# VHH binders against Protein AAR2 homolog: the designs that were tried, part 22

Target 1, 357 residues: Protein AAR2 homolog, of Caenorhabditis elegans (q09305)
Amino acid sequence: MGGALPPEIVDYMYRNGAFLLFLGFPQASEFGIDYKSWKTGEKFMGLKMIPPGVHFVYCSIKSAPRIGFFHNFKAGEILVKKWNTESETFEDEEVPTDQISEKKRQLKNMDSSLAPYPYENYRSWYGLTDFITADTVERIHPILGRITSQAELVSLETEFMENAEKEHKDSHFRNRVDRENPVRTRFTDQHGLPIMKIREGYEIRFQDIPPLTVSQNRVGIEYSDRLYRLLRALGGDWKQLLAEMQIAFVCFLQGQVFEGFEQWKRIIHLMSCCPNSLGSEKELFMSFIRVLFFQLKECPTDFFVDIVSRDNFLTTTLSMLFANVRDSAHAGDDLKKKTAQFKQYLTNQFKWDFNCD
Below, E stands for the ipSAE of ESMFold2; O stands for the ipSAE of OpenDDE; V2 stands for 0.75 times the mean of E and O plus 0.25 times the DockQ between their complexes.

## First folded at step 6 (VHH; framework vhh_7yz9_2)

Design m2 (from k53 with A33R; at its last look DockQ between E and O 0.53; V2 from the best seeds 0.00; counts 0 for: pae E 8.1 > 2)
Fold by ESMFold2, look of step 6:
Parts: structure tokens; sequence; C-alpha cells
Structure m2 (fold): chain B 357 residues (1-357), chain A 121 residues (1-121)
């Protein structure tokens, strides 16, 4: 049905596509890749014909929050994950080069258990992820655990006790308490509840957005210094900023991780408040508009109504962007045209009013 | 031509039992996974139970412990024994056959016309 792929492209992907073996995963559970998820059946052991490039893989058992990961698949790669029922997560398994032939034999025996990648979604997926690289994934991905809304939490008290035990095992144990000037770690908030944080290594490693330092004034909003410092932290590579915006969106949309939504909003707000950068950073702003366009095009209605539009963040923030580009002496005609077209699209599609400040 | 024909539906009091049957023709029954789905007005079809071609059984949480799926390959028939019925079990029940990796409705190849089940309070 639908817009089927040409047979020669299907044959090419069958021979050259990547594999994901997802072994031991419970049936009647959720498994997904990119835009599509399913409830697993008895036969399911993974995917075949995965196009090379970055994909987001996720799962959920017992109606638990999703857990997931990004992976940059190479052509013909065989990625193996084994489900651990006790920990309720998957473990990595490396396929050594000298064992590829045996693994390919196992794939042949398992072919009927490998579902094909849902290629009808691929063009849209590329538009949401085209700035993401293997280096982006490695930089931002949690060191431990997976991308999940139910992040591994620890109380400050528990973390303190674990660090004290580690220091006790070291050869140079030091007393943390000075009897004349004791240092006390607070383990509770002002209401007596335990202070909680994400356990070390389990956080998504989003780039910190630099604080205001020298550009603050009472006349207007100008964050170009913050943008410059952020770009410098990213090695001068503006594509890495947009890659992070894309990862943040996918983490929220498909991974159901609120941290992704917050980072996505921070980036949009920063980009919308840089009138002095609209000339010198033309390619970044042109690409930012395109990235945001595809992200909003892919928003489910419930996601938009309940989350994205709740406090008028986008209408308020993008009103600033549109005014800044319209009024800029630095912005070129093509950026002004592109932003005007984007404004018209949003007005027509979402009935937003950008003319009331 | 293939066909799946459900039977055994009807009206039953809460706490009662019904046994649904689904007879297949026009394809090799023993090669197919069989499932039961149900649908209430205004909702999408909901998976109820599944039995593999090897006879392994699986159930949605909402029916686990109350419903039993079974198959008789000699009669080309799959059954759903429904015990301890509740008013929320009221639906049209569909038999389905598929050879796919997923339980999702979109992954089933063949569907019956459905048999109504009404559970009175």
Amino acid sequence: as target 1 above (357 residues)
Amino acid sequence: QWQLVESGGGLVQAGGSLRLSCTASGFTFSDYRMGWYRQTAGNEREWVAFISDSGSTYYADSVKGRFTISRDNAKNTVYLQMNSLKPEDTAVYYCAAGDSWFYDESEMDYWGQGTPVTVSS
C-alpha cells in the first residue's frame, strides 16, 4: 500500500542495511524505532534493513516509562542488545570482527524473526535528525543508563554516603569535618523532604547555555554574547548547536523526556534574542528556521495543545525573533524572506497571532 | 478465498462465562498466529489474547486470569473462554490471523466480521 519503495532500493537495503538484534525482550511490550513503535510478538528478535545514519531506538515494559538510545548505524552493522529482566534494561554486546561470519549465520537462522525498518517514515526522520552525528551522540548520551523520563535518582544523603565509602577505601582518607569550622551538607529542602538529583552518569549531557554577563541592558533583549560563548564551547561548530536542538526534540517527542523539552526551549529562546548576530550568523539562523519548521510540522496535536502551547512560549518567543529579523539592519534579504514565510506558515497552520507583540 | 467466522457471542450477566469460537478456512491454519481483539463504539480495536502457531498463549493485562485462548489445529478453530465477565468486557470480539512480529492491529493479515458480546450489570 502507500508510496512503496522501488524494488531495487528494497534489495539494496536488504543487502546493505544495518541490523539490530534485540534479544530476550519480553513479548507484549513496547518496542520502537524513530517514528514507529509496536507491541512485540513472540517472533520478534530485532530489526533488519536499517538505513545507515542516526536512529533513536526505545522500549517499554509493563507500561513503564520508555528507555532509549541514539545510535549511528554504519552500513551492514550488526548491533546487539540483550535484555536483562532483573535490571529491566538492555546491555550492549560487541560483535568482534573475527566473529562476524558466525553472527551472519545466526542472522540467517533468525531472518523470519527480524522485522524490516519502517522505511515510509525515513524521509521525515531525516528532516528531524540531519545535523546529528556520531560525535553529537557520544557527547550528549548518558555515560550510564539510557535516555528515560524515569531517570535514576539518588538523594543527596545517599550520594554523600556513597562518596564517603569510596573515600574510606582510598589510601588517603581525609576527615571532611573540621571541628572548628564544620561543613554540613544539607540533605533536605526547606519542607523536610529529601533533596533529589539524577545519579551521576545517568544524566543526558545537554550543553549548558551560558548566563548573561555583559550584554544586559534596560532598553532591549540581546543575547548575542551568550550565543558566541555557546558556539565557542561547541568548537565554533554551529551545526552542533542545531544537532543538540534536534536531539532535545527527539528525546522529548519519542523518548518522553521532559529535560529535552526544556533544552529545546532554551535553545529557541536564545536564538530568538540575538538581533546583533543575524548578519554574521546567517547560515545558522537560516538552518535554525528550517529545523524548527520540521519540528513543529511533526508535532502531534495533543503534544502541541497540552505542552508546547501551554504558556504561550513559542508565540511570545518567536514574536521576538520575527520582530528582530524584520527590523534588523544586519539581516540579509533571504533571511528576512525565509522568516516571513515561516511566520505565515505558523499563522496559517496554528492560527497564531504574532502582530500583538 | 480465506474466511474467519466467529461464533458464541451473546448476552450474559456479570460474573458469567462465554466461549467464543473462530473457524478458519482458505489458508493453512497451523502456520498462523491467532488472536482475539475487541472494539467498543468510538474506540480503536484492543488486543485481548494471542496464541502462537506453537501454542504459546499471551493475554492483555485487563483479561489475564479471566480469559483463556486455545486452538485446535485439526478443526482449524481458535477459542476464547471468557470467565468472570464484567460490564467493561462488552464489545464486538474479532478473530484475527497473522504472521508478523507485532501484535498491533495493523500487523494482522486476516480478520473476522466480529461477534457481539454484551455483559449486563
Scores: ipSAE 0.039, ipTM 0.448, lowest interface PAE 8.1, mean pLDDT 81
Fold by OpenDDE, look of step 6:
Structure m2 (fold): chain B 357 residues (1-357), chain A 121 residues (1-121)
Amino acid sequence: as target 1 above (357 residues)
Amino acid sequence: QWQLVESGGGLVQAGGSLRLSCTASGFTFSDYRMGWYRQTAGNEREWVAFISDSGSTYYADSVKGRFTISRDNAKNTVYLQMNSLKPEDTAVYYCAAGDSWFYDESEMDYWGQGTPVTVSS
């Protein structure tokens, strides 16, 4: 029973919190922010009292794929989105600086149509996203400003043609698509299907982490060089790696984006196979264990079961992590203890077996 | 202090009718969505019907066409007219009040103590 916040706190949150207006949003649709989602009613026009910081907003109309966005809200900020029924997406509406005061006045009139931010879930959200910064969002967020569970796919051929047309505005280069042989798609997979990619601007801009071979029982895998390469790419800030891990997890959990899950797995796999870095990157690994622990702890049971049932990935990769930390001459006692506790927790909670044969 | 008080429950034969009432106090009734829920022993509470502050009505598929929700703001009362009752409608019926931002059960702010309805075959 989320105890009513004291009036003084409510007032403070109202004055210092941000606003999200979602104009024209359909009734009886899914709307969510951070860890909470609802079915919208007739009065819903947005949110009030949003605490400053990074949040994830998402929605789904009827059976449509979930769409969302990350935003770093500032104190007192008014973010306005407009739902477009034709395109079944949201658009940004800019509020000019000179109109902010008027907009604030309007907000007072609209107060009955604005739902309060769910503060009962804020602690959980904060715990899941505490490494994410405005810079992280700027770096990773799609350029076109939407995160979609179903990515807009374009064929490589189409993209190539569009780009060619842009470059050759002047030259009648009628790309003679050999109309006579429509089957000759220049870019086909091994099955003859067109190669599809996410349209430019819609991709989540995760760091490129090459797929790692998950081999059962390979004692001695060392990917510290890849980790260091990744850290260099992130400007030497290991916190940004964990931030990316958190974003990936949110994209998967709340955004229902499969790419988020894949990136999340890649990061965990990489981190689990770096025994030579356990000493030099102690803080990263300590925080990594914390982040992962919190993610697994806060995940709905159903969601977790789905993850585990689909892929023995977590058990296998974490077994490697635990073995590497245990056997490491470079790992400090604190990291060993923390890792052992984490292992024990998972064993007790999920009855996982981490014994590498 | 806010209060929701249900009345009108009782024993009725299959095919019969009942009218439930819920009277609200301690909050601005006209600003709230009102709803009815029901719960049977050993089962989860289920949504039956809502009426918004503007008077829009919504029904669960199981009661659609048989039940009618209405409200009288002057009396701070919401009603549930139940027609063509079935044994499956046997439950404790709860009145609830909440905002019209969201239609989720978890978003209801106030709950009554419930009134029992028994439909005998």
Scores: ipSAE 0.616, ipTM 0.817, lowest interface PAE 0.5, mean pLDDT 88
ESMFold2 (binder alone), look of step 6: mean pLDDT 82; pTM 0.834

Design m3 (from k53 with D99R; at its last look DockQ between E and O 0.40; V2 from the best seeds 0.00; counts 0 for: pae E 13.8 > 2, off the site)
Fold by ESMFold2, look of step 6:
Structure m3 (fold): chain B 357 residues (1-357), chain A 121 residues (1-121)
Amino acid sequence: as target 1 above (357 residues)
Amino acid sequence: QWQLVESGGGLVQAGGSLRLSCTASGFTFSDYAMGWYRQTAGNEREWVAFISDSGSTYYADSVKGRFTISRDNAKNTVYLQMNSLKPEDTAVYYCAAGRSWFYDESEMDYWGQGTPVTVSS
């Protein structure tokens, strides 16, 4: 560090790097990619030398909550976003195929206004995202909104009024009828507060975890049937389950989005309660432990203590995983060893006690 | 293009010492845990020592107290100081790098070519 990067790394980034133009973004605001953010200067226009693959780009204007997006950059790609100061969000700008060469020429003239991708963090980023693909991003990313803790909420009453008003634009007669209908519909909870939901198209499209199937003779906690149904919903591709776990964690850690934290917890809980799957799904469980290990390693200590471990979720849930693997007749020696090493790491690093189920 | 290059192996009398070095290039060394492994002919490779990216060290029982692993991030180098060598320490020693806390060989991303160590009686 303290100088030029190794020549082979610079050459790789030069040959394969993508660009993000973020035009019109205010100075003295936060803009970031992956692990690194900057306070923008008056000349800031975007990023250069972005390695191909999935990245998380985010910004925060005037200390507002972050807004961000995932994008799978292709080698040499030029992605253009324009900031709209009045709406305080960004919009896509298409670069027509016949204009790519001229846009590349403009990029050379803009070089001093483009911040380089922070290569020193790339290997760590890869470890948090290595199962995520372009298809994963396309499946999960909100249709209309961005990844943000600013929930796009609407009351049930407001949603009803908006739908009724659209129908009234098509019918001259219905203006008065809608007002009578809403006053008789329950739009409040048991405490008298408005019932709220995420506006359609703004939700992060996480895969639903299948509900528990009641078994007449089942004793103890066993969720393997739920796991198998989830895997089928993902096209039989267990890597997509881990990709979703990784997206959920990034949404939580870098996007500051609570929905990511909830999905992350649901996946960990499901994986920890599948003793009958430990033999047949060896690769999934081996990879799950590695993914979780890396996520916990990268989590900032204060954030981890204050939020991630607040309700003893990890200690309770992982105690079940450790006991299930230890006691399994199905789990192979490799999985038992890896799980024991992970348990030892957590005990040493966080001083957690897993000796009580 | 990544590379791990071991050096410092050779022939030594029982009770002697050797210092192995492994110099890394083509990746961010400080982000990687490093390990030493050894293999005798016809046997599986066995773990010897491990040092995390934060500097925590771990040793196989067979070498604890005799071997010391260390790293110098400024030189992109991991070391294995081997003292009180025994004939059973004779093996090809491999350096490896990985992003995982786990020191099983399946968790290592990069491997060196190996350096032979022979301890004579």
Scores: ipSAE 0.000, ipTM 0.334, lowest interface PAE 13.8, mean pLDDT 81
Fold by OpenDDE, look of step 6:
Structure m3 (fold): chain B 357 residues (1-357), chain A 121 residues (1-121)
Amino acid sequence: as target 1 above (357 residues)
Amino acid sequence: QWQLVESGGGLVQAGGSLRLSCTASGFTFSDYAMGWYRQTAGNEREWVAFISDSGSTYYADSVKGRFTISRDNAKNTVYLQMNSLKPEDTAVYYCAAGRSWFYDESEMDYWGQGTPVTVSS
């Protein structure tokens, strides 16, 4: 629906939509929300008419790594962020309750500096994120409130040293990391390289999905136990698994976060190798196919090519899914039908061959 | 308000041909997949043909090779060319619009009122 919203709807959205103020954001920089990004002008101060719900906001300064955040906007909410030029990040600015009225007045004066939410893309966004809840965001979002395409890495040695310093503030014990010692045994990998991790607070808190063994003989692979373990970890709510899949995909697609892609693949792989769960978790699998279909359909062509070109993961994994569903005694007719339709769609659309014969 | 209006139904002899049309209004036609379904008295509605938003076509086995579904986005219209009609094809034919991924009845968002097709022996 690329057409201008009717005036009545615009008015409604203006009244009920949320606001994002981004103060001090530099010009000629990339600013995006959900499915759309822009280059900012001189007068850019933020966004207006944001529909209530979960959104993903992201930005990149002068080709710097993309940074962003998820937020569950409430109707009429005013979220204020401040760009810090020194740190090249954004900070939260709390608006006291007694100042909300004033802020609302200011918003009227700033209307020309606020970009409207791109409603032409809202349907696509909704389709990509319909399982994501506020709870999902709270669970998965980095504690420090930023999703970055380039994670801040720290060596375990450095972390250890920093922690030691915190504990021994009073002791002159300067634990010096001897980086010149070739026989460094502490916090090194099998190759002698320092073990690196994402700094605490910056990690996207995805569920831990252990790597699945890629067997050439993929017939008979059963990971239902792992699926159930994961579901238990999610409080028995299978919708949260799909929500995580959606967040992972958005992190990858819009956030340019590689970890999002990895988690996305892990989830798909796991879901494709659970033939014994196809009956007991029918709703999950039905929705899983829907979610995956929508993700692939809404994926930009260039992005899609990138996804497919990476190790034939998608074709291989989906072949397993299709075979498992087809051959499953537990899968209902509706799931089999939906899966067959999905297979046929992909075959027709992309000329993929999923026949694991 | 959205609307789907079927036309082209009628009486035809076995071996004959009909062309059904369905015109859509009230929604962005190009974003929707379109389907044809048919129902006989006392029976469940059955899927006949489906065309995705991208133009991919699908057919029930019972009509494959005889029926052709097509769409004209400029006219907001979907067509069903029915050739080599059989008495078994006698039914009320319904046009439906839905999301472009699946053609299950439950996936259809909008339905027409139907057009009757009678094939005489």
Scores: ipSAE 0.037, ipTM 0.443, lowest interface PAE 4.3, mean pLDDT 86
ESMFold2 (binder alone), look of step 6: mean pLDDT 84; pTM 0.852

Design m4 (from k53 with D99T E105A; at its last look DockQ between E and O 0.01; V2 from the best seeds 0.00; counts 0 for: pae E 11.9 > 2, off the site)
Fold by OpenDDE, look of step 6:
Structure m4 (fold): chain B 357 residues (1-357), chain A 121 residues (1-121)
Amino acid sequence: as target 1 above (357 residues)
Amino acid sequence: QWQLVESGGGLVQAGGSLRLSCTASGFTFSDYAMGWYRQTAGNEREWVAFISDSGSTYYADSVKGRFTISRDNAKNTVYLQMNSLKPEDTAVYYCAAGTSWFYDASEMDYWGQGTPVTVSS
């Protein structure tokens, strides 16, 4: 239903919507918000009429890796980013409270340089992110404020050295690490390669979900204990688990972050292997099915194919889910029905076979 | 009613040159960024070049250094000088007008009917 917003709504959103200024953003570069991205023109200086709530902004200069951020926009908020050509990233520009009025006035003058939020995609975005809260973003968002498709990797050795230097700033601690003999990497993998990790502050702070073994044939795996541990870690708020699932999905879909995909899979896998929780966590499972349904429905076909082609993960894990729900004495009729419908939808839409026979 | 009319297409030998023109009417030409796109049968329309309302130019990598986009606001016309043409440049070329916010085809407000360009080997 991509229809133009009624004029009244447009006016309202203009008055109450948030603004994103992106100063110095290069021309002919990719800029996106939520479901839509563009190649920027010369006049582009940002967005107007952004509805209040959590949004995902992302950009890529030429063919560079995509970088982005989540932000919970408030009504009337003016968020200002500045592109740094040297660092090839964006920086925050703070608008002092006393200058907000002036900035608003300036925005009026800049109106012709501000693109409107694409409301035709807003419904989809909302559906895709409806569990994500400001708290979720704060919890999961990298500390340094950027989500990057290309992780900044640092060797453990380098990190160790840097930390040591920080701790010993006062002591002439000649880090005897013979920097000249790089061969003595203290931290190597089994192949002798330096162990690399995402630099601190750049990692998306997903909950730690231990890898689960995907066994095609093992109907009967029970991970309810792991689920409950996770829920406890989330303060007992199951909605935050789904929020994380949604963030993970967005990071993957729009952010092009592989870790997002991995976390998304971990969550789905875990949720699919908790037959003992189907009764006690009915609301979670009902919503889980909804979230997953929406994610799969809204995914571009090409993207979906890529997801499915990767090791039949979805078909295998969802088969377990469907079997578990079907065979569960604890699952309510409503959950069984919803799950059956979801199964049928996927079967019809994607011609997937979920019969664990 | 707005109109974009392309001209200048035709057959040219590899290494040759063509100059396309697009004349606009029915809207304030000077307020719009102008772009050239091209499309081959069975393929998606691809962008070739843009010129902003202020005269800044942008080119696809495939045509950079060979093609030049320009505009004459007094004549409401945008031009595409195509030099060193290659068989791969064979396509229907479309003129488009849009805001200077974005250069995506989907963001263009007005489109021409297209002019065919054939580059023979």
Scores: ipSAE 0.375, ipTM 0.709, lowest interface PAE 0.8, mean pLDDT 87
Fold by ESMFold2, look of step 6:
Structure m4 (fold): chain B 357 residues (1-357), chain A 121 residues (1-121)
Amino acid sequence: as target 1 above (357 residues)
Amino acid sequence: QWQLVESGGGLVQAGGSLRLSCTASGFTFSDYAMGWYRQTAGNEREWVAFISDSGSTYYADSVKGRFTISRDNAKNTVYLQMNSLKPEDTAVYYCAAGTSWFYDASEMDYWGQGTPVTVSS
């Protein structure tokens, strides 16, 4: 996979791949899936030949910030979204089960209006998303909004007032105004500006990293308790932690959402500071290194240099990981070999030096 | 239907040379890293050499300086030039393909059926 496909395989994927109809989307705007985007023409109606699995679909009106969503496509699925010009977003449209065959016939007539999935990047995309499942998407995806760098923000003062109104609708509180001593609850930062947060239901629902529990008997940096509590919150499924690392990176890489980059960094930092877990969580750490390797290998060079490697986060944090694995009495030989290989890769490819930090 | 086919094995005296070849089909060869591994009876497969999709080469300490891995993407073929052979190099040699940078056998996606190499004293 990854390269050009024979014509017979292309025809098979056309017949068996999924479709996305994106109706009413303006021309001269950006629409994309995974690694590829297009400037839309007047006849653009969507995508064809989408391989089953998780994909990230996004768009941008002219120069507006991208908005996007994850979807787990099933073989032959037809997903329909309709653009709403007033809200500048898209809405779902249900395709009843008994209408699927007729809809597929209509899609054949629309072939020139449907862009094919860019198969040259599919294996790379799979490597960036292979832990992400439909359940992962349902857990993390915003309830109300879409994945966007332009978050739906409210002030804490506004949210407080809206919650108070919901609790006391048709209350006498509306008629009890203290005109001489108006009381206004202030939620301001150190500069006097309103404290802003993402409106409830619009946040990407990344898992909270458990807080550090203070212990006087703890020696050095050790976050294994935080890791174990996080894994318990995920139902004991360590694969869901790596799925979140992958979805966070895609949110940043393709969705241009800095919150994804922040969560990606938090996960890497947590995983790099768990020396007591290196034995008992061997498969998690082995898989973590593989996930991070693919993210760094597949990252576009300009994006990597300009954004990902800035501020030395990776060199500083991975130096901690490498030292912890090297010095661990708990880590098995295969984990030590894999981390040493990864360290050598980073040194050779990026000229990073982990011996002086 | 993918396939990896090794050739070039055989019997050789200590100090001699052999050149192994592995020809790939059924996948896009230039997108894969290639590796050579060897196995003796009753032991796990041992990594020998690795060449990335971009042509960077890596070797196990036991063969460094004696073995050379190379690839020819036009022929879908990876090679292992084995010089200064020792009796301890006697094994079945396997070709493997994968997308991972990591050398462990568990990281490889595709495997050949192997070609035996015997180095006599």
Scores: ipSAE 0.000, ipTM 0.421, lowest interface PAE 11.9, mean pLDDT 81
ESMFold2 (binder alone), look of step 6: mean pLDDT 83; pTM 0.843

## First folded at step 7 (VHH; framework vhh_7yz9_2)

Design n1 (from m2 with D31S D53S S54G; at its last look DockQ between E and O 0.88; V2 from the best seeds 0.00; counts 0 for: pae E 4.7 > 2)
Fold by OpenDDE, look of step 7:
Structure n1 (fold): chain B 357 residues (1-357), chain A 121 residues (1-121)
Amino acid sequence: as target 1 above (357 residues)
Amino acid sequence: QWQLVESGGGLVQAGGSLRLSCTASGFTFSSYRMGWYRQTAGNEREWVAFISSGGSTYYADSVKGRFTISRDNAKNTVYLQMNSLKPEDTAVYYCAAGDSWFYDESEMDYWGQGTPVTVSS
């Protein structure tokens, strides 16, 4: 039932909505925005009537890894991407300000080739991303502008060598790994394997969660200090923590990026182990429960079942959260109630058992 | 009133061939992409092949190299040549027409009634 927008709203969104052009995008390929993806047809050249705000666009050619990007669309904005068939990636095409009017005219002529934003899913998208701001996207988005399910990995050694070459452009020190100078893998793991990382510029720039301090290992699971350090690192804005949680989730869910899942788990784990912060950071925790509830609610049941079956972190971690909230003298009644409802929902929906024996 | 009428289905032995036809009426055939879907009892309808209005062809991996989709705009007809048929190809085959931006089943505008294809081992 793709609820057709009322005509008045359609006109409004046509005038005030943003445009995304994907030039040269291949047919019969996966194209998606936010919660909706399609297989592209012959007429597809992009999207129209995109509501202003942060969106996630993603695509996949045949069996190729999914690639995507976050973008904060402005009202009336025209974003142009060009598909590169050789590299199997998209490139940005800048529209100079002096050409915007002309481009708008062209868009009118291209209207039949532009698909409307799927508003039937907009509410869900909004709920999943309501803490994400333009600043969040700028902070977290890869510098090279792509989120990929298959990250380009480089060894630390390779990176080191490349950087050395850049610094010594003038010096004949051709760090040529030749037979005579076997570049001793300087960076190996405990097994002697090269340490690999995501190539610089391609990494999603999640905020690092502060490590446990030695002193904290002796006392029960209390990570409030880590939470506060994290919040400080985020400029004291707890909303940015939740924004990051939301971005991580979208990267995982829509981007199929494992790193997103990992960050998502880390954040949930941290938040679940802060009983001493439940009073002082009440708003954060209330919103945290809301965000998590919405994430779990909007995901297909089978999707989460698969996740949980592979990794039981959710049941264990949330058990801690529920126990901590229940037993906390600092947690308000509203937080206790909300958490109890959330627990009940999960029990009913997924048949999860949170009773720590 | 628009109509899509499939024909050419029937019983065939494994390794055999069939040619399905779908004749369209009541809309501008040449402007529409045409596709074939198939459905088995108890399963979801699956995409088999598409031919764009411009004549570009696309195939599901399961039928690639064995099936060929073609169209004759003068006859308002789309064809599916099915070669090297397998028992797994047994299904009701549906013709569909769409003018949307996407090839998804939900984006198809017109559907035929279907023609059964049975491939015996």
Scores: ipSAE 0.518, ipTM 0.775, lowest interface PAE 0.6, mean pLDDT 88
Fold by ESMFold2, look of step 7:
Parts: sequence; structure tokens; C-alpha cells
Structure n1 (fold): chain B 357 residues (1-357), chain A 121 residues (1-121)
Amino acid sequence: as target 1 above (357 residues)
Amino acid sequence: QWQLVESGGGLVQAGGSLRLSCTASGFTFSSYRMGWYRQTAGNEREWVAFISSGGSTYYADSVKGRFTISRDNAKNTVYLQMNSLKPEDTAVYYCAAGDSWFYDESEMDYWGQGTPVTVSS
């Protein structure tokens, strides 16, 4: 948009920007960062001038599902990933601290092979990711795998056999085989297909939403206890809840991972059903509205229409939020004003009706 | 000063063949990567094929095995041989040249005016 950035900003980012070396990645393949992806050419070996902060890097070869990762870049950082053609994934390479000066000299010689970060949408990207920290990424990111819709699945039978082999080899003197009472394990579903699960270490580690507690209370929908328990699980840091909402959305939007969409919806639903928390958690709810506004505003039109708005989830759920804030005796005037403005925006922009029933 | 001029388009029956040519002037052809794109009315341009400065070729899945890109640096010309044509190949075909890290349409430096190709049933 509008072409090149001002020269002063380009100079600043050249001096302070981070580097990503993406070595050995096949040409004519998809590589992307944040909002933008490309089909790689002969001279592509990575990116330069990456602004400090969190970014999402992803790639795809031969029509495969995208694979990607989050990284919180420090100013001047040099991140190295090597493509492994046999496994069709990328691997980390450490740059020892005593070799940083030599690596920087090598970068100067490779400068023509490093593409600049695409700054045109950086401010919008920051708004989508500004709560995400290095600690957020470490907590949520798969331990062994990458962010991908291509789940690493194993059958229950295969996992059972692998675990039995490990137990036998490691502790065979402790193992007893009960041939008269073998464990009955279902390895197939109701249609005769193998029952499948995600391999350990490959799941995106989204925080579980605490279950409802049982109450004889006649009060309507009220999830504030679930919210407080979730905040406690996050170390009392409400910013980490919004960081997870942002990671979930990026996993869905750029990573093409449907579980991200499901977690995003779970968080919105929880936040929309906490009328008793609207006073005490003012900063959280004010920030939640901003985060959701940016997500809906910045969502590509085709993606939004085809996927995000199909099942009336947002209209139904946000109707509860808007009614709860409007009717609250504890919500401050600034929260009421912000939610009313957000409601007006959604009504005008998308023609949504928040007066269900 | 620079120019890319496509030729060889026209009307052909399904199953037939056409050979497109694109002649370059005003830049150092042999150092540039060359590509073919196509566009139907109301749609975004789509990539068809690339050829690197060194002669390596790459194809979109929809044309792989049917189309062949080649170049003749002595004539400053890139070619697209299109065989086994289908009605869905009907489009305006554009020649492009670039020296970017990427082959995306937005990363190409020079564009031709296009040559129409119609494949009838």
C-alpha cells in the first residue's frame, strides 16, 4: 500500500531489524511471514529487517498443508532454520554467541539473497499479536511439531504396541503377561476404521477452559468462576488469556489450523458470559473488545465470509456480551461506551442483528 | 524503453496446440527470470510457468505435462508450448520478467500487454 516506507524508517529497521536465514528451502514453493506469502525464487535464502517482536513464519511445498512457527525476534537477532528435504520440515540451527560477529559478516555477503520484511501491514500485524510474548509461545507451541493442519496421527493400536515394546525393553523383569485376562482395547471405531489420535508432543497446547461448577443457583448464564479459574491457571495474568486468543486466531488465519478457530470461539464465548466480572476485570474486557475488533476488521473478506460468519456464532454470542454490559450495574461508563460503539460498528459493517428473539 | 511483446495467441479447438512467444528489449534478457501468467475475465492473474536465467523450468499443477516453457537468449525470446489444450485454458496470456526473490505477480518487474488464447469445445 502506498509503495515504499519513508527512508528514515527503512534506515532504522536496516540497523535494528532481525534476520531469518531459511536455508535449503526449495524454489517455486510457498514461504510466508505474517500477512504475506510468496512463491520462492532461485535467490531466496531468507529475510532481513524483521521488526523486533512476535512473527509467524510458514511454508508449504507441493501443495502440502502449511507448516509454521511463532518466534519473538529480538533486535538484531539472527535466526537460522535449515530445510530438511527428507523429512520435508525445517530444523533449528544455533548460532553460538562467540560466532555472532562472523555470522554478521556472512550476512553482508548474502545480503542480495535476503528479502526485506514486508512492512506495509506491520502496524496491523502488531495489533493482532501485541499480547503474545516469548513465554506465551513457549507455553502453547507444540514441543515436537510445528503449527500445521497436518496432524501427526497414530492409531490406538500402534500407540499401544509402541508403549508395550518400550515397557518390555525398559522393565522386562517387572512385566507380567496375563494370558488368561488380556486387556480388551478397542482399536477401531463403529465403522471399522482405526481409532486415531494426535501423537504426543505434536498438539498445540491451548489452555483448557475450566468446566462449570455445579450450583443450585437460579441465576442465568454466568461463567465468571470459570474465568477466574482460567486466570489463576495463567498465573493471574489476564494478558496471557488475550495472547492465547491472538495465537489461536493466527493459527487459524495464517496457519490454516481449525483447532485455532475452535479455541478462539471458546474464549469469545467465555468472555461473553461473565456479567459478574465486568466491573472487577475492566482492563481485560476493554482489551478483549479491542482484540476482537482488530481480528474482525483485519480478517480478509473471503476468509471472513466463507468461514468466520457461517454459523451465527458471533451474532448469538456477542448479543449476550452486549446485553450483559448494557444491563450491568458494575460495568463502567467507558466499557459500556466501547461495547456500544463496537456493536454499532458490527451492525453497520456486517448488517448483523444482535436482537435475537 | 523496455518492452515485452507476446505473439502466437488465437483460437484453437480442444486437444490442439499453440506456441506463444515473448520477445524482450530494453533490458538484459539473459539475466532475468521469465514467466507466463494467464487471466480470465473478472479473476486474478494466475501463474502458469517460470524459467530461470539458467534454464530450470517450473509449472503450475494445472498445466504440468501439457505445457513447456523454454528460452532462447540469443533471440531475447521466451516460449510457451501449449499442448492438449482444454477450454479452461482460455485466457489472456501475459509474459513477465523479474529479478526478485519471489515469482509472485507483484514481484515481477516487466509485463507484456497480453495475447488472447481461446480454446473451443
Scores: ipSAE 0.154, ipTM 0.580, lowest interface PAE 4.7, mean pLDDT 83
ESMFold2 (binder alone), look of step 7: mean pLDDT 83; pTM 0.835

